VHH binders against Tryptophan synthase alpha chain (trpA). Designs and how they scored, part 30

Target 1, 293 residues: Tryptophan synthase alpha chain (trpA), of Haloarcula marismortui (q5v140)
Amino acid sequence: MGLERAFADEPAFVPYLAAGDPNYEASLEYVEALARGGADVIELGLPFSEPIAEGKTIQNAIVRSLEAGMTPDRFFQFVEDLDVDVPLVCMTYYNLIYQYGEGDSESRSDSENASGETASQGPRPFVEKAAAVGIEGLVVPDLPGEEAGPLRTACDEFDLDLVFIVAPTTKGDRLERMLEQVSGYVYVQARLGVTGAREDVDDATEDSLARLSDWDVPKAVGFGIKTGAHAERIVSAGADGIIVGSALVDIVAEGHENGDSTDAVADRLEAKARELKEGALRGAAERPQPERT
Below, E stands for the ipSAE of ESMFold2; O stands for the ipSAE of OpenDDE; V2 stands for 0.75 times the mean of E and O plus 0.25 times the DockQ between their complexes.

## First folded at step 13 (VHH; framework vhh_7b2m_4)

Design e03 (from c03 with H33Y Y109H; at its last look DockQ between E and O 0.69; V2 from the best seeds 0.00; counts 0 for: pae O 3.0 > 2)
Fold by ESMFold2, look of step 13:
Structure e03 (fold): chain B 293 residues (1-293), chain A 120 residues (1-120)
Amino acid sequence: as target 1 above (293 residues)
Amino acid sequence: EVQLVESGGGLVQAGGSLRLSCAASGFTFSDAYMGWYRQAPGKQRVVVAVITSGGSTKYSNSVKGRFTISRDNAKNTVYLQMNSLKPEDTAVYYCARTYYGDYFTLYDHWGQGTQVTVSS
C-alpha cells in the first residue's frame, strides 16, 4: 500500500534534503525542484538540536536550517506549504518525535508521575500531526527494532510507513525482527563508513540485496550516490531504488556559500535529480531479470 | 555478537567527578565510531559526546568543557570522564556504536546503560 507504490513500476529515486536549508522559502523551491526532476519519494530531514554526531556536511545543513528558524511546528507548516505530488517521508531522531508529545494531556490526573510532573504521551502526537499534514512515512535512524513498538503502533494507527535501515551488521534475529516491523521500503546501506574502490560497489550491493531476498519489501540503496552513472550501477545490481542525500545537500551548501540565487540552485537540483532518475532507469533496463510467476 | 557494557556509574555530589567505561566486544573496535548518550527520567536518549575511529571528538553544549570522551583501542574500551557534575547530569548513560550514513548517523548498537545520580 503506502510508500511501496512508488517502487511498483520502475526504480524509485528518493532524494533527501534538510528541510529549511538554507532558509524556509528557498528550501520550498529546492524540494519542489527535486520533484520536477523526477523524485518518486522525497525524504525531508526535520532538523534537530545539537547535530554533533552527524558528518560535517549534514551537520552544517542542519545548523543553517535551525539558525533560519526551523522548528517541528515550522516543519509541519513547511510540509503544508509544499506544492508537490509525491510522497513525503520525515527523517529525524526518536527524541524529537517523543518530545513533541510532552505537555499535551487531557487532564492533570492523566500522565502524572510520582513527582507530580506530566509525562509524555509518547510518539503518537507527532505521528498524528505528521499524517494530518501529509507525511506518509518516517525514518528514525537511532531507533532499534526491539524499541520500535510504540512508534510502529502509532504509525499503523495513522497509516504512516516506518522505514528501517539495514547495514552489513544487521543480521540473524535482529534482521528478521526489523523486517517484521518495516513498511514502505527498506534503506539499504551496503557498506559501513566511506566506500573504498569503485569496483567493490556492485559486489557489496549484491551481497546486501541477497541477504534481503526472502523479504518482499522494496530495497532502496544509499551509499553516497552522486551521479547518474552511480545510480545506473546500483540499480543494475538489483536495487529497487536509489536514495541520494549528501550530493544534493552539497549543491544547496555550495549555492549558499557562493551567494547564488534561489532559482539558480533550484535549476541545478532539478538537473541533478533528472540525471539521477535517468541513471536509475538505464540501470533497470540492463538487469537480467527472470520472468515473474 | 556485538556487546557494549557500561560501568562506572553511581551517586556523586554536585561538583564531583565520575569516569564511565564501555567495554566493547564482537566487532573491530578500532574502525567504529562510538558515542555516549543519556536518558533523564521521563525523557529519551540525547547525545552527550561522540568520538570517531580516528579520535576526533564532539560534545553537546551542555557538557562541553566538563566532559571528555576518549578511547583505548588496545582494550576495546571507550570512556567518558565527567567533571564538575551538576544535578541536571542525572541520567542513565548509554554507549553506542555508530556509523555515518549518507545523511544521518546510524545507531547500530546500544549498551544496557549505567545510572549516574548527582546530588545537590
Scores: ipSAE 0.695, ipTM 0.867, lowest interface PAE 1.4, mean pLDDT 87
Fold by OpenDDE, look of step 13:
Structure e03 (fold): chain B 293 residues (1-293), chain A 120 residues (1-120)
Amino acid sequence: as target 1 above (293 residues)
Amino acid sequence: EVQLVESGGGLVQAGGSLRLSCAASGFTFSDAYMGWYRQAPGKQRVVVAVITSGGSTKYSNSVKGRFTISRDNAKNTVYLQMNSLKPEDTAVYYCARTYYGDYFTLYDHWGQGTQVTVSS
């Protein structure tokens, strides 16, 4: 069963952390804490060597992870070392996925196929390994729908979901192309209202969801959700789930900066996860029941 | 319809300079983050630089100190000034509209790209 199962009964809480931030052992505890806190799907960031992330906090998390020695191989080991019963999703950039298979080709020196073009194996080796270690889906933010064919094919082969991110401005043919390839859930990026007012957030969420109303795929909304109250609002507006990254990464970052114990940071993550999940559940309860016609 | 049209590519010698332009239309440019990508032969497309609506800039490590991204909202154009070019900078350069997510950067609406070739 795909990642859709996480959305079947109640709104899903989908946290994000950078794998290996600030180190391997602490990061394991942090991910497990999120699971204990009520995560339904956990997105794990596989750091890219040249991250141009939007937020300083996220960038710093990636840098810490890299400095701590995170690699694709170590990431897969990390996934295997996790003690969670929650579906795991890998978030990384397409270059890393695509290049993963090129490193293995040096060891297969012997099959000189006559035409010297080392046929790039594409994304398949990465996807195969991801599947083997128990990853159930991929999020690749820099992969356009138009170029997602090879990855989609590999995901199909190994029964991984391919989560697509839909920007507020994504419309028309582009949106359709993305949605035709999506499986598991859609990451719905909401627009921040210019005023930050509650009404603006609600309207933006509703509008974003309305655009996707014709598509039978779970819609998980991510837009700087920090509190249970915010989660409640987003879910009440019709979201099938919430995606939260920065608020959780900030907890890790603050703990690291302050020299807090792993346990103390884990406790804070668990508490925050609980808050967010409970908020989502409250939001679901506020949804107008479809009039039983 | 969102359109991005890159220009300014060409052949230059190592140590030379180029300025790329990307003309944007079909959306509120002033509110958009913009980015430059490049794709070298046989390699995957990688981000080079990003500029926010507020004018904040980010660069890949490989181009820091050499490249400058800028924007002119009145012209709906984003630029990439490339100085001290190296053969390794040879690629097709693409302009993209950028969205910051909660923990990721999303790019969309790629143009056709412009070829930059740096000869040794």
Scores: ipSAE 0.083, ipTM 0.548, lowest interface PAE 3.0, mean pLDDT 86
ESMFold2 (binder alone), look of step 13: mean pLDDT 83; pTM 0.845

Design e04 (from c03 with V50L Y109H; at its last look DockQ between E and O 0.70; V2 from the best seeds 0.00; counts 0 for: pae O 2.2 > 2)
Fold by ESMFold2, look of step 13:
Structure e04 (fold): chain B 293 residues (1-293), chain A 120 residues (1-120)
Amino acid sequence: as target 1 above (293 residues)
Amino acid sequence: EVQLVESGGGLVQAGGSLRLSCAASGFTFSDAHMGWYRQAPGKQRVVVALITSGGSTKYSNSVKGRFTISRDNAKNTVYLQMNSLKPEDTAVYYCARTYYGDYFTLYDHWGQGTQVTVSS
C-alpha cells in the first residue's frame, strides 16, 4: 500500500513546491511547514535546466532554485535532510530522469543490445537513487503511458509508485495505456486552459472523476486550487484528495520578492496548508453518498 | 481523433534553412499551446520552442535567434522556421500539443516526428 495509504482515512492534501526555491535551507523549512500544516503527501519539483516550457510562476521558481545551486544530486541530499513523516514524490521531466544515468555508466552497468550497440541503462539509476533516499513516487508530465514501460519496470524493481496526469483530452486507448502503468494515485486535471474559475467547478470535477470510476487508485484533483473553499467544493464533488502547487509557490515567490524572513514565509505556508486541508475535510463531510444501481 | 502531422523535414547543408509544419486536427486548435521538441541520436526529446494559445513564444538557448515558432489558427497549423542550421540540430522533430497545469506543462499529444539532418 504505497502512496494509496495517504488517502485511506480522509481526503489527502498534496502540496507541491519546487525543491530549493529560493534556496536550499529556506526550502527545507518551507516543506516542513507544509507537513506541519497537514500535508499527507508532498510533491517536490526537481529543477531542470531550461524550464522554458513552464508558466512564468513555475519557471521563475525553478530558475531561483537552479541559481542557488540545486542539482539532481543536491535534490537527493535535500530529501535526506528533510524532517517530515509524510511520503515524498518527485516531479520532473523524463529527459532529466534518463540523463541522470548517462554519466560514467560503464561503472554502474555495461550492456549491449543484440546488434553490438551500447545501450543506456535508461531510467534505472535515477529510480534506484530516489528509492534509496526515501522517495516513494514519481510524476513525469511529459511521459505518455505507451512509452512508460522502462520507467514502470524500474519503479517496480525499487518499489516506487508512478503517478500519471489525466486531463479532459486524455481518452480512449491513451487512457487505457495510462491505466496499465499507474500506481499510487492519479493526478486529475479537471480543466484545461483556465485555472481558478469557480463557475462549473463541480461539473468539471464530477465529469473527470466519472471517466475514471473503474480505476483502482485514489483520484487527487488539481486545477488552480487556492483556497479552502476551492478544496471543499472539489472534495464535495467526489475527489479523494487535492493537489495544490501554484498557490504555494506564489507565497514563496512573494516572500522572496518582499525580503520577508524565512520564518514569516514558513508561517504563511503552514497557515495556507491548514486552510486547504480543513477545506478538504469539510468537503468530505458534505459528500453525498454514491447512488446504488 | 486528435492528429498532429509534421512535415518539411529533410537533408540540409550547414548554414541552410528549413521550415517545418504541423497540421493539427480533432480539437480546438486556438485553445491549445503548441510546441516543437527534438530528439537527437542517442538522446531523449527536449524542448525547442513553444507558442501559447495567446501567441507568446519561448525558445531553448540552443536555438534562440535562429528558430522562429509561429501559428496560423485559421489553418490549424504550427510552424518552425529554422535558419542558420548546424549539424547539432540534426534530430527527429516532434510537434506537441501542451497545456499549462497548475505547476507543470502537460504534453498530452505528440506527432510522429519528421527527420531533419544537417550535413557539415
Scores: ipSAE 0.578, ipTM 0.818, lowest interface PAE 2.0, mean pLDDT 86
Fold by OpenDDE, look of step 13:
Formats: C-alpha cells, structure tokens, sequence
Structure e04 (fold): chain B 293 residues (1-293), chain A 120 residues (1-120)
C-alpha cells in the first residue's frame, strides 16, 4: 500500500527534516524521535548544492547537512541506517535526481550507442536506488507537472509515490496535470492570511482544500504550522494531514547553536511531534460528522 | 490566464553582458515572488535568482556577483542583468512566478524561455 495508507484512519502528521543536519548521527536520532513522537510519514530532505529555493530555516539546515558531508549516496545509507517503521519520503530537486545515474555510466564502457551521446538514463537510477533502500515516495518541488512524465514513469516502475505541491494559485489545466500524476498525497500550500488571524487561516485553508475537493487524494496542508493549536485548526478545516518543517528544523538549529546534546534535542523534537499530532487529532474530532443519511 | 514572456536573450562573447526581461500578466504582479531559472544543454533546469514581492533577492552561487535580479511593478516586469558572462552560462533562461513557503519555493508558471549563448 502506498503513502495513502498513512491518511486512512486519522489525520497524518508529516514532519520534515534535512537529512544529516547538523551531522549524520544526530540526524538519525532526530528522525527517530519524530517517529516516536507520532509521525505518520517523514519527509527527508536530500540537500542540493544550491539551496536558494528553500526558506531561510530550511536553507540553513541544508547548508549544515552539506557541510557535514551529506551526499546522495550517504543519504541512501542514512535511510538504511534509520530505525523507523514510518514511511519515508525523499524531498529533493529534480536536477539531483536526474544526474544521479550519470556518475555510474563511466563504469559501463560497452553500450556506446553510435551517436556518442551518453543517453542520460534520466531519473530511473535514482528512483531505483530510493526504492531499494526503502523510500516510498518523492517530493520534487521544482518539477512541473508538465515535465514529470519520466519521473512518474520511474516511480510507477518501482512503486514509489510522487507527491506534488500545489500552490494557492495553482488552478485550471496546470492543477489537473499535477493531480493526474500525483500519488500518495498532495502537499497543499496554503496562503497565510495577511492578518494572521484565525479566521483568515481557516478561510485560506478551506479555500485551498475546496480547489482539490474533486480529487480523491489525501490533502496534507503545510502552512508554517508551529503548534498543536494551529494543527488543530488546519485539520478542523478539512485537511487530511499536516506538514511541518520549519518548526522542527528550528529545534535542530537551536540545539546546534547552543551546543545541546543530541538527546536533549531529540527529546524536544519528540515532544513537539506529539504536540502537533495531538493537535491534528483534536482537529479531526471537531469536524462535523457527515450526517449519516 | 497567467502569462510570462521572456526576452533579451542572444549571442554574446565571454565577458559580455545581457539583460533579460520577463513581462508578466494575468495576476497581481506586485504581490508575486518571481525567479529566473536556466536550463543548459543536456542538463536540468536550475534556479538562478529569486526576488520576493518585497524586493529581497537570492542568487545561486554560480552567478553571485555577476547577475542581478530586479523588478518593476509598474511595468509588471522582472529583469535579470547578466554581467561577466561565461560560456557555462549558456542556457535557455526561464522566468517563473514563485511562492515562498516554509519549506520550498514553489513554481506555478514558466515562460517559454529565452536563449542565451555565450561564446568563448
């Protein structure tokens, strides 16, 4: 069963961490702490060398990860070294996925196709390796739906889900193209209301979810969620799950800056995960039960 | 309908300069974050520069100090000033509307791109 199973019974909590932040060993403990805290799916950031598309918090995490020596190969080892029973999702950029197989082609001398162009194997080698180490899905933020064909094909071949991020403004044909290719869940990015008022958040969440109402795919909302109360509001508005990154990455960053022990940071992550999951569950309980006609 | 139309590409010698423009329509430009991407031959598309609605900018390491992203809200246009061009800057350059989330900058629209070729 794909990542959809994580959304079947209750709202899913989907935390994000950069793999290998601030180092390999600590990061393993942090991911495992999130699992203990109630994560239903864990998104692991595979750092890219040019992390300019990330928010500042995530950028800093990616930089720390890179400085600590994270590579694609080390990332896959990291996944294998994790002791979790929670589905893992790799979040990275398409360039990294696409180029992963090009490094291995130097060893296969023989299939010089006549035109001398080393036929790029495309995303398949990455997806194959990801599947082999136990990754169940991919999030590729910079991949347009229109260009996702090769990756979707590879994901299908190796039974990985392809999670798409839907922006608040994504509409019409573009949205449809994304949703036609999505599997597992949809990352719904909601607009933070200008006022930050509860009502604005609720309305924005509802509006974002309404656009996707015709699609039978779990909707996980990421809105800069920091607290259980915020999680509760988002889920009460109809979200099937919550995605949380910055709040968790900040815990890692603060611990690193302060020189806190790995155990102390892990405890804080676990506690925050529990808070967020419990908030999500409270939100689900507040949903009007469909009148059993 | 959201439209992005890139222009200003061309052939230049190494060390030369180009200014790319992207004309935007179909949305409130002043509220939008924008970016430039490029795709070199045989490579995937990569981010070059980002600019927020507030005017904050970010650059890839490969173009820092050489490229400048800017915007004119009155003209609904985003620009990329490219100085000290190198052969490795040869690519199709794309303009995108971007969304800054907590995690990742999302892209929802791209233009058709404009070719930039830098000769040695």
Amino acid sequence: as target 1 above (293 residues)
Amino acid sequence: EVQLVESGGGLVQAGGSLRLSCAASGFTFSDAHMGWYRQAPGKQRVVVALITSGGSTKYSNSVKGRFTISRDNAKNTVYLQMNSLKPEDTAVYYCARTYYGDYFTLYDHWGQGTQVTVSS
Scores: ipSAE 0.354, ipTM 0.703, lowest interface PAE 2.2, mean pLDDT 88
ESMFold2 (binder alone), look of step 13: mean pLDDT 85; pTM 0.870

Design e05 (from c03 with M34V N61R Y109H; at its last look DockQ between E and O 0.50; V2 from the best seeds 0.00; counts 0 for: pae O 3.1 > 2)
Fold by ESMFold2, look of step 13:
Structure e05 (fold): chain B 293 residues (1-293), chain A 120 residues (1-120)
Amino acid sequence: as target 1 above (293 residues)
Amino acid sequence: EVQLVESGGGLVQAGGSLRLSCAASGFTFSDAHVGWYRQAPGKQRVVVAVITSGGSTKYSRSVKGRFTISRDNAKNTVYLQMNSLKPEDTAVYYCARTYYGDYFTLYDHWGQGTQVTVSS
């Protein structure tokens, strides 16, 4: 499974956008701008109905995409329409994944229709389609590790990585069950919300990485990162990569609200991506080198 | 140890009411977002209603106007008042503690659930 490759040579920059925000065509350009700016992996949010549990910024992004017509089938077309060379990861919630294939289980030959009740095929139809369009991994924030077996099995069959989120409250058996299912990279949420002084970011990152030191999977840190200086401090503290979402979604939202052209917003996204990637590179350079040349 | 314990489920006639409780322990309850979710037979859990640490509430379209979520931070408890119940509301109801991530909602603890069955 290939997502580890994005972390092999330098710290990875992993941006997120909600696919189709504010509309299909603009969103393609925005994702491509992030790739030009230095993205090593791009996480695409698959909008889902009723995003009532999300924070305001993300809820509004999902609503804009849904109102512009995004659906799971259009999302898969969106992935096929993207012109980027970096790995793509789908972020969504388990109910959408699990139920995607309900209609497919009802299509059977006459001999099969004479037996048994129809049932959901679980996550396999979604994972098969995601692989077919070129998605290389999934992030599923509501799926606990102990319930991930069916998804892990489908991902193994179709060579997708399954990325999990580790937070300060992820401990003991829950942490172990999750890390037995993870592949590609782990999303480290070093704090449960945006807090305090900038020094807190370094300490929280170091504490989180220490908790995971026995696990060899790349550790990408994501919380409240908005600037190259934030990225620099997080990577200097030992992260293998940075994950940035809301800062980029805010650029899209502001451009849409102000009526800015797609090109202008894409330029701002590319510039912000470059700032973040360059910050991550500076952070890596601040570590002691293994050997002098 | 973080715990979420649901109670108040049972059998009820269509049109009736139930009140669910979720007792929380092992964390600073006032800092967390909490929600109710349900799992119908053969399905996965879906959101019903959420209440933020600041008290803001939101509801799925299927329950808006019929259900009310509330919290009592002094008792570390979240409630779901369910009125005008329909057979389609039959499910196991779970409470969950959540936090905002940068671009997702982190579901870091689930309760064990309480059965609600709404007859004809």
Scores: ipSAE 0.701, ipTM 0.869, lowest interface PAE 1.4, mean pLDDT 87
Fold by OpenDDE, look of step 14:
Structure e05 (fold): chain B 293 residues (1-293), chain A 120 residues (1-120)
Amino acid sequence: as target 1 above (293 residues)
Amino acid sequence: EVQLVESGGGLVQAGGSLRLSCAASGFTFSDAHVGWYRQAPGKQRVVVAVITSGGSTKYSRSVKGRFTISRDNAKNTVYLQMNSLKPEDTAVYYCARTYYGDYFTLYDHWGQGTQVTVSS
């Protein structure tokens, strides 16, 4: 069963961490702490060399991971070394996925197909390896729906889900193209209203979900959720799950800056995970039960 | 319909300069973040620079100090001033509408691109 199973019974909590931040061993503990805290799906960031993200904290996390020696191969080893019973999703940019197979082609010197064009193997080698180590899905933020064909094909071959991110402005044919290719769940990016007021969050969430109402796919909402109360509001508004990244990455960053022990940071992550999951569950309880006709 | 149209590419010698333009339509430009991407032959598309709706800028390490991204909201246009060009900067350059996620950058629309060739 694909990632959809994580959304079947209750709202799913989907945390994100950069793999290998601030180092390999600590990062393992942090991911496991999230699982203990109630994560239903864990999104692991495979760091890339030139992140242009909004938040400095995320950039710093990626830099720390890279400095600690994270590579695609080490990432796959990281996944194998994890002791969790939670589905894992890889989040990375398409260039890393596409380039992964180019390094292995040097070792397969023997199939000199006569035309010197090192046939770009495309995304398939990465997807194959991801599947082999137990990854169940991919999130690729810089891959447009129009270009996702090769990756979708590879994911189908190895039974991986392809999670798409829907922006607040994604509408019409573009939205349809994305949703036709999505599997597992859809990442719904919501805009936090200018005021951050409850009403604004609720309205934004409802509007975003309304655009997707005709599609039978779990809808996980992410827009800077930091607290259980925020999670509750989002789920109450109709979300099937919550995605949380920056709030958790901040905990790792603060621990690193303060020189806190791995155990202390792990405890904070677990506690935050519990808070967020409990918030999501409260939100679900607030939904009007369909009148059993 | 969202449209992005790149222009200003061409052939230039190493050490030279180019200014790319991206004309945007079909959305509220002033509220949008915009990025420049490039794709070199045989390589994947990579981000070069991003400018937020508020005017904050970010650059890839390879172009930092040489390239400048700017915007003119009255013209619905984003610019990429490229100075001290190198052969390694040879690529098709694309502009994209950009959204900042919680922990990632989302690109949802690209133009057709403009070719930049830097000769040694």
Scores: ipSAE 0.538, ipTM 0.770, lowest interface PAE 0.8, mean pLDDT 89
ESMFold2 (binder alone), look of step 13: mean pLDDT 83; pTM 0.843
OpenDDE, look of step 13: ipSAE 0.473; ipTM 0.733
ESMFold2, look of step 14: ipSAE 0.664; ipTM 0.843
ESMFold2 (binder alone), look of step 14: mean pLDDT 83; pTM 0.849
ESMFold2, look of step 16: ipSAE 0.684; ipTM 0.857
ESMFold2 (binder alone), look of step 16: mean pLDDT 82; pTM 0.837
OpenDDE, look of step 16: ipSAE 0.044; ipTM 0.480

Design e06 (from c04 with S27F N32A S53E Y109H; at its last look DockQ between E and O 0.65; V2 from the best seeds 0.00; counts 0 for: pae O 2.4 > 2)
Fold by ESMFold2, look of step 13:
Parts: structure tokens; C-alpha cells; sequence
Structure e06 (fold): chain B 293 residues (1-293), chain A 120 residues (1-120)
């Protein structure tokens, strides 16, 4: 009964925020506001050092969190401090997961190579800790399916789902290998790069979902969803859920820049979450009736 | 078929220079962000330098001021000029194609890597 349960009765709304943006205490309230607004799963970004490859919105969110003192250990405490009833998913990059196991002093001399490098215990220590604090799944955007074996094994041991991203370039044997390892849901990014008119999103979503029709994993679509109307169209096109990040991170960023109170920003996040969830529900109601045979 | 092929690695003395190239094919190069990553023995890949589709560059703290990333869209090639090399720069260097997702960087293709070894 993994994360698939969140998609069982109705389309799921899956928001993302960078944990600790703009600071620890405000971020707790913001994540809790998303839950009140109708989140079915919440993806928490675990800030990592040197986010130079991210787009500006996300890079700035990560920097605000890091400057406010977020660390992997504080992230795990943050998860323990959350008062929400919905499943939590950690989104981060594989190097951070792998590095988390470094520094076991008792093991270092036995496993240290001639260069003095600390040998990592691989991803297992991170996954064990994530499970212990209540994380139910991971999203690791830089880990291809063919390299995912160690992480998949650790996730199986500790009963975490491993969510993969499917893009238009994910085809053939690569797609099959990825879908053999995915659990919980699959993140569908229907386009690469900047897309054109909103009509294109509907067509690309339908095409992506058709490619995945033989796999019975929930398909959550994420990219460019900012409004209830966007959510409505995506779910009407066949998505099992929607994933929304940058629109919510922008609300946090604008509130911080304007000096708005934590309560005011949390209220706006809750309202936006409700708008998005209600849009998804409308989209599901618009799906064609099953053909009678 | 998408391909990224790194070249230009080798053995060099500390303080020396190398230039890496990554030849790209099978996609619209000018739409993609490109990056150089490196993997030291026993470690995982870490970011070195990135260049957006529009030409904006960023560098890890360990290489800023010493390395320069650039791209030539007419040749579908990204470069990494590495100056003032140190033994700690010893690694396999990988070229990556990336796109922005909504709240993450999508790493959808990695090259095979080229070895750089810096002797003391």
C-alpha cells in the first residue's frame, strides 16, 4: 500500500516545496497549509550544496533554505516536526544521498583507500534514516534506471517507493527498465524545454499517457501547471494526478521578498492548493464515459 | 539517436592546462542546457560547471577562476577549459545534457566520460 493509494479514489494533487524556504519555522507552516488545501502527497526538496544547475526560481529557493541553516540532518528533523496526515516524498540528487553515509569514523580506516578517501556506505544510510522519520518515497532526477539498482534495493529494504521521471526521450528499453523499477507513481514530463501554447500541453499529455498505457502505475503530470484550469485540462486528458512546484515556490519567494507574514503566505498557499485540487477534480469529472460493449 | 562524446582528457602536470570537448548529436543542441560533471575515484558525480541554452555560466566553488565552460552552437559542442590544474581535479569528466523541470533539473543523457589525471 505504497504511494499508489493516494491515486486510488480521485486524481491526486502533489505539491512541491523546498524544505526550509525561507526558513525552518515558516516552511513547516507552508507545508502544513498545502496539506490543508488538499494535497494528496507532498514532495519536499532536500536542499543541496551548490545548486548551480537549477533554474533561477529553484536555485534561489535552495539558497534561501541553506542560508537559513538547512542541512540533511535538519531536513530529517523538519520531517519529524511536520504535522500532516499525507504521505511525504523526498526529492534530491543522488550525490547527496550517497554522501550521507560518509564519515563513519569507526569504518573509515578499514575501508579507506590509499588516497585517504572516505568510503561511502552507498545509499542505504540515507534511505534508512528517511524511512525512520516517515518519508514514504524518493524522487532522484539525476539517477538513470540502469544505475538505480543500489537505491532500489535500499528502498525495498525500508519500504520506500522510488519515483522516476519519464520524458519524451525516455523510450524503448530505457523506458521499460525504468518502469520495471518504479513504484508509487511515475512523474510524467510531457515536454522538453519551453513549450508553446496551452493547447500543446493537452496534446503532449495525451501522447505521453498513451505511451504508458500498458503500465498500471499512476501517471502524475508535472510541468507548467500554475492554475486550476491547467490542472483541469491535464486531468481531463487522462492524467491520474498533477505535480506542481514552481507556482508554489513563487508564492513563497514573493512573500519573502515583500516581507509578508508567515500566516499570509500560508493562506495564499492553502488557497492555491485548493484551486489546483479542485481543478483536478473538475478534470476527472470531464473524462469521457466508458464505452459500453 | 542522442549522443554525447567527451574528448581531450589525459595526463598533465599540476599547474598545467587541458581543454575538454563534448560533441553532441541527435537533438536540437541550442535548446539544451549543458554541463560538466566529474567523478573522482570512489565518489559520485558532482557538478563542475554549467552553461544554459542562452550562454549563462555557473561554476562550482572548487573550480571557479580556473575553469571556463563555453559552447559553440554551430558545432554542437560544449567545452571545458581547465587551467591551473591540481591533483584534486583528477577524475572522469562527464558531459551532461539537461533541461529544467518544474522544480528540478532533468538529467536525461550523460556522456561516457574522459579521464583527466593530474600528477604532482
Amino acid sequence: as target 1 above (293 residues)
Amino acid sequence: EVQLVESGGGLVQAGGSLRLSCAASGFTFSDAHMGWYRQAPGKQRVVVAVITEGGDTKYSNSVKGRFTISRDNAKNTVYLQMNSLKPEDTAVYYCARTYYGDYFTLYDHWGQGTQVTVSS
Scores: ipSAE 0.702, ipTM 0.869, lowest interface PAE 1.2, mean pLDDT 87
Fold by OpenDDE, look of step 13:
Structure e06 (fold): chain B 293 residues (1-293), chain A 120 residues (1-120)
Amino acid sequence: as target 1 above (293 residues)
Amino acid sequence: EVQLVESGGGLVQAGGSLRLSCAASGFTFSDAHMGWYRQAPGKQRVVVAVITEGGDTKYSNSVKGRFTISRDNAKNTVYLQMNSLKPEDTAVYYCARTYYGDYFTLYDHWGQGTQVTVSS
């Protein structure tokens, strides 16, 4: 069963961490702490060498991870070393996925096919390895739906889900193309209301979810969620799950800056995870029960 | 409908300069983060520069100090000034609308791209 199973019974809590932040050993503990705290799916960031398009908090996390020696190979080892029963999702950029297989071609010197063009194996080698180590899905933020064909094909071959991110402005044919390829769940990026008022958040969430109402895929909302109360509101508005990154990455960052012990940071992560999950569950309880007609 | 139209590409000698433009329509441009990407032959598309709605800029290491991203909200246009061009800068350059997610940057609505060729 794919990642959809994580959404079947109750709202899913989907935390994100950068793998290997601030180091390999601590990061293992942090991911496991999130699982203990009630994570239903865990997104692991595979750092890219130039995370220039990410928010500062995430950028710093990625830089720390890279400085600590995280690589694609170490990432896969990291996944294998994790002691969790929660489905794992890899979040990374398409160029890294695509290039992963090119490094292995130096060892296969012998099949000089005549035209000298080392046929790029595309995303398949990465997806195969991801599947082999127990990753169940991919999030690739920089991959347009129109270009996702090769990756979708590879994911199908190895039974990985391909999670798509839907921007608040994604509409029409583009949205349809994306949703035709999505599996597991859809990341619904909501716009923060200009006023930050509760009403604005609720309305924005409802509107975003309404746009996707015709699609039978779990909808996980990422909206800069920081508290259980915020999670509650988002789920009460109809979200099937919540995605939380920055609030958790900040805990790691603060711990690192302060020189806190791994255990202390892990405890904070677990506590925050519990808060967020409990908030999501409260939100689900507030949903009007469909009138049994 | 969201549209992004890149222009300003061409052939230039090494050490030369180009200015790319991206005309945006179909959305509130002033509220959007914008980015430039490039794709070299046989390589994957990579981010070159990003500019936030507030005007903060970020650059890839390969172009830092040589390229400048800017925007004109009155014209719904984002620019990429490319100086000290190198043969390695040869690529199709794409404009994208970007969204900062909670932990990632989402890229949306790519244009058709504009070819930049730098001759040694």
Scores: ipSAE 0.245, ipTM 0.632, lowest interface PAE 2.4, mean pLDDT 87
ESMFold2 (binder alone), look of step 13: mean pLDDT 83; pTM 0.847

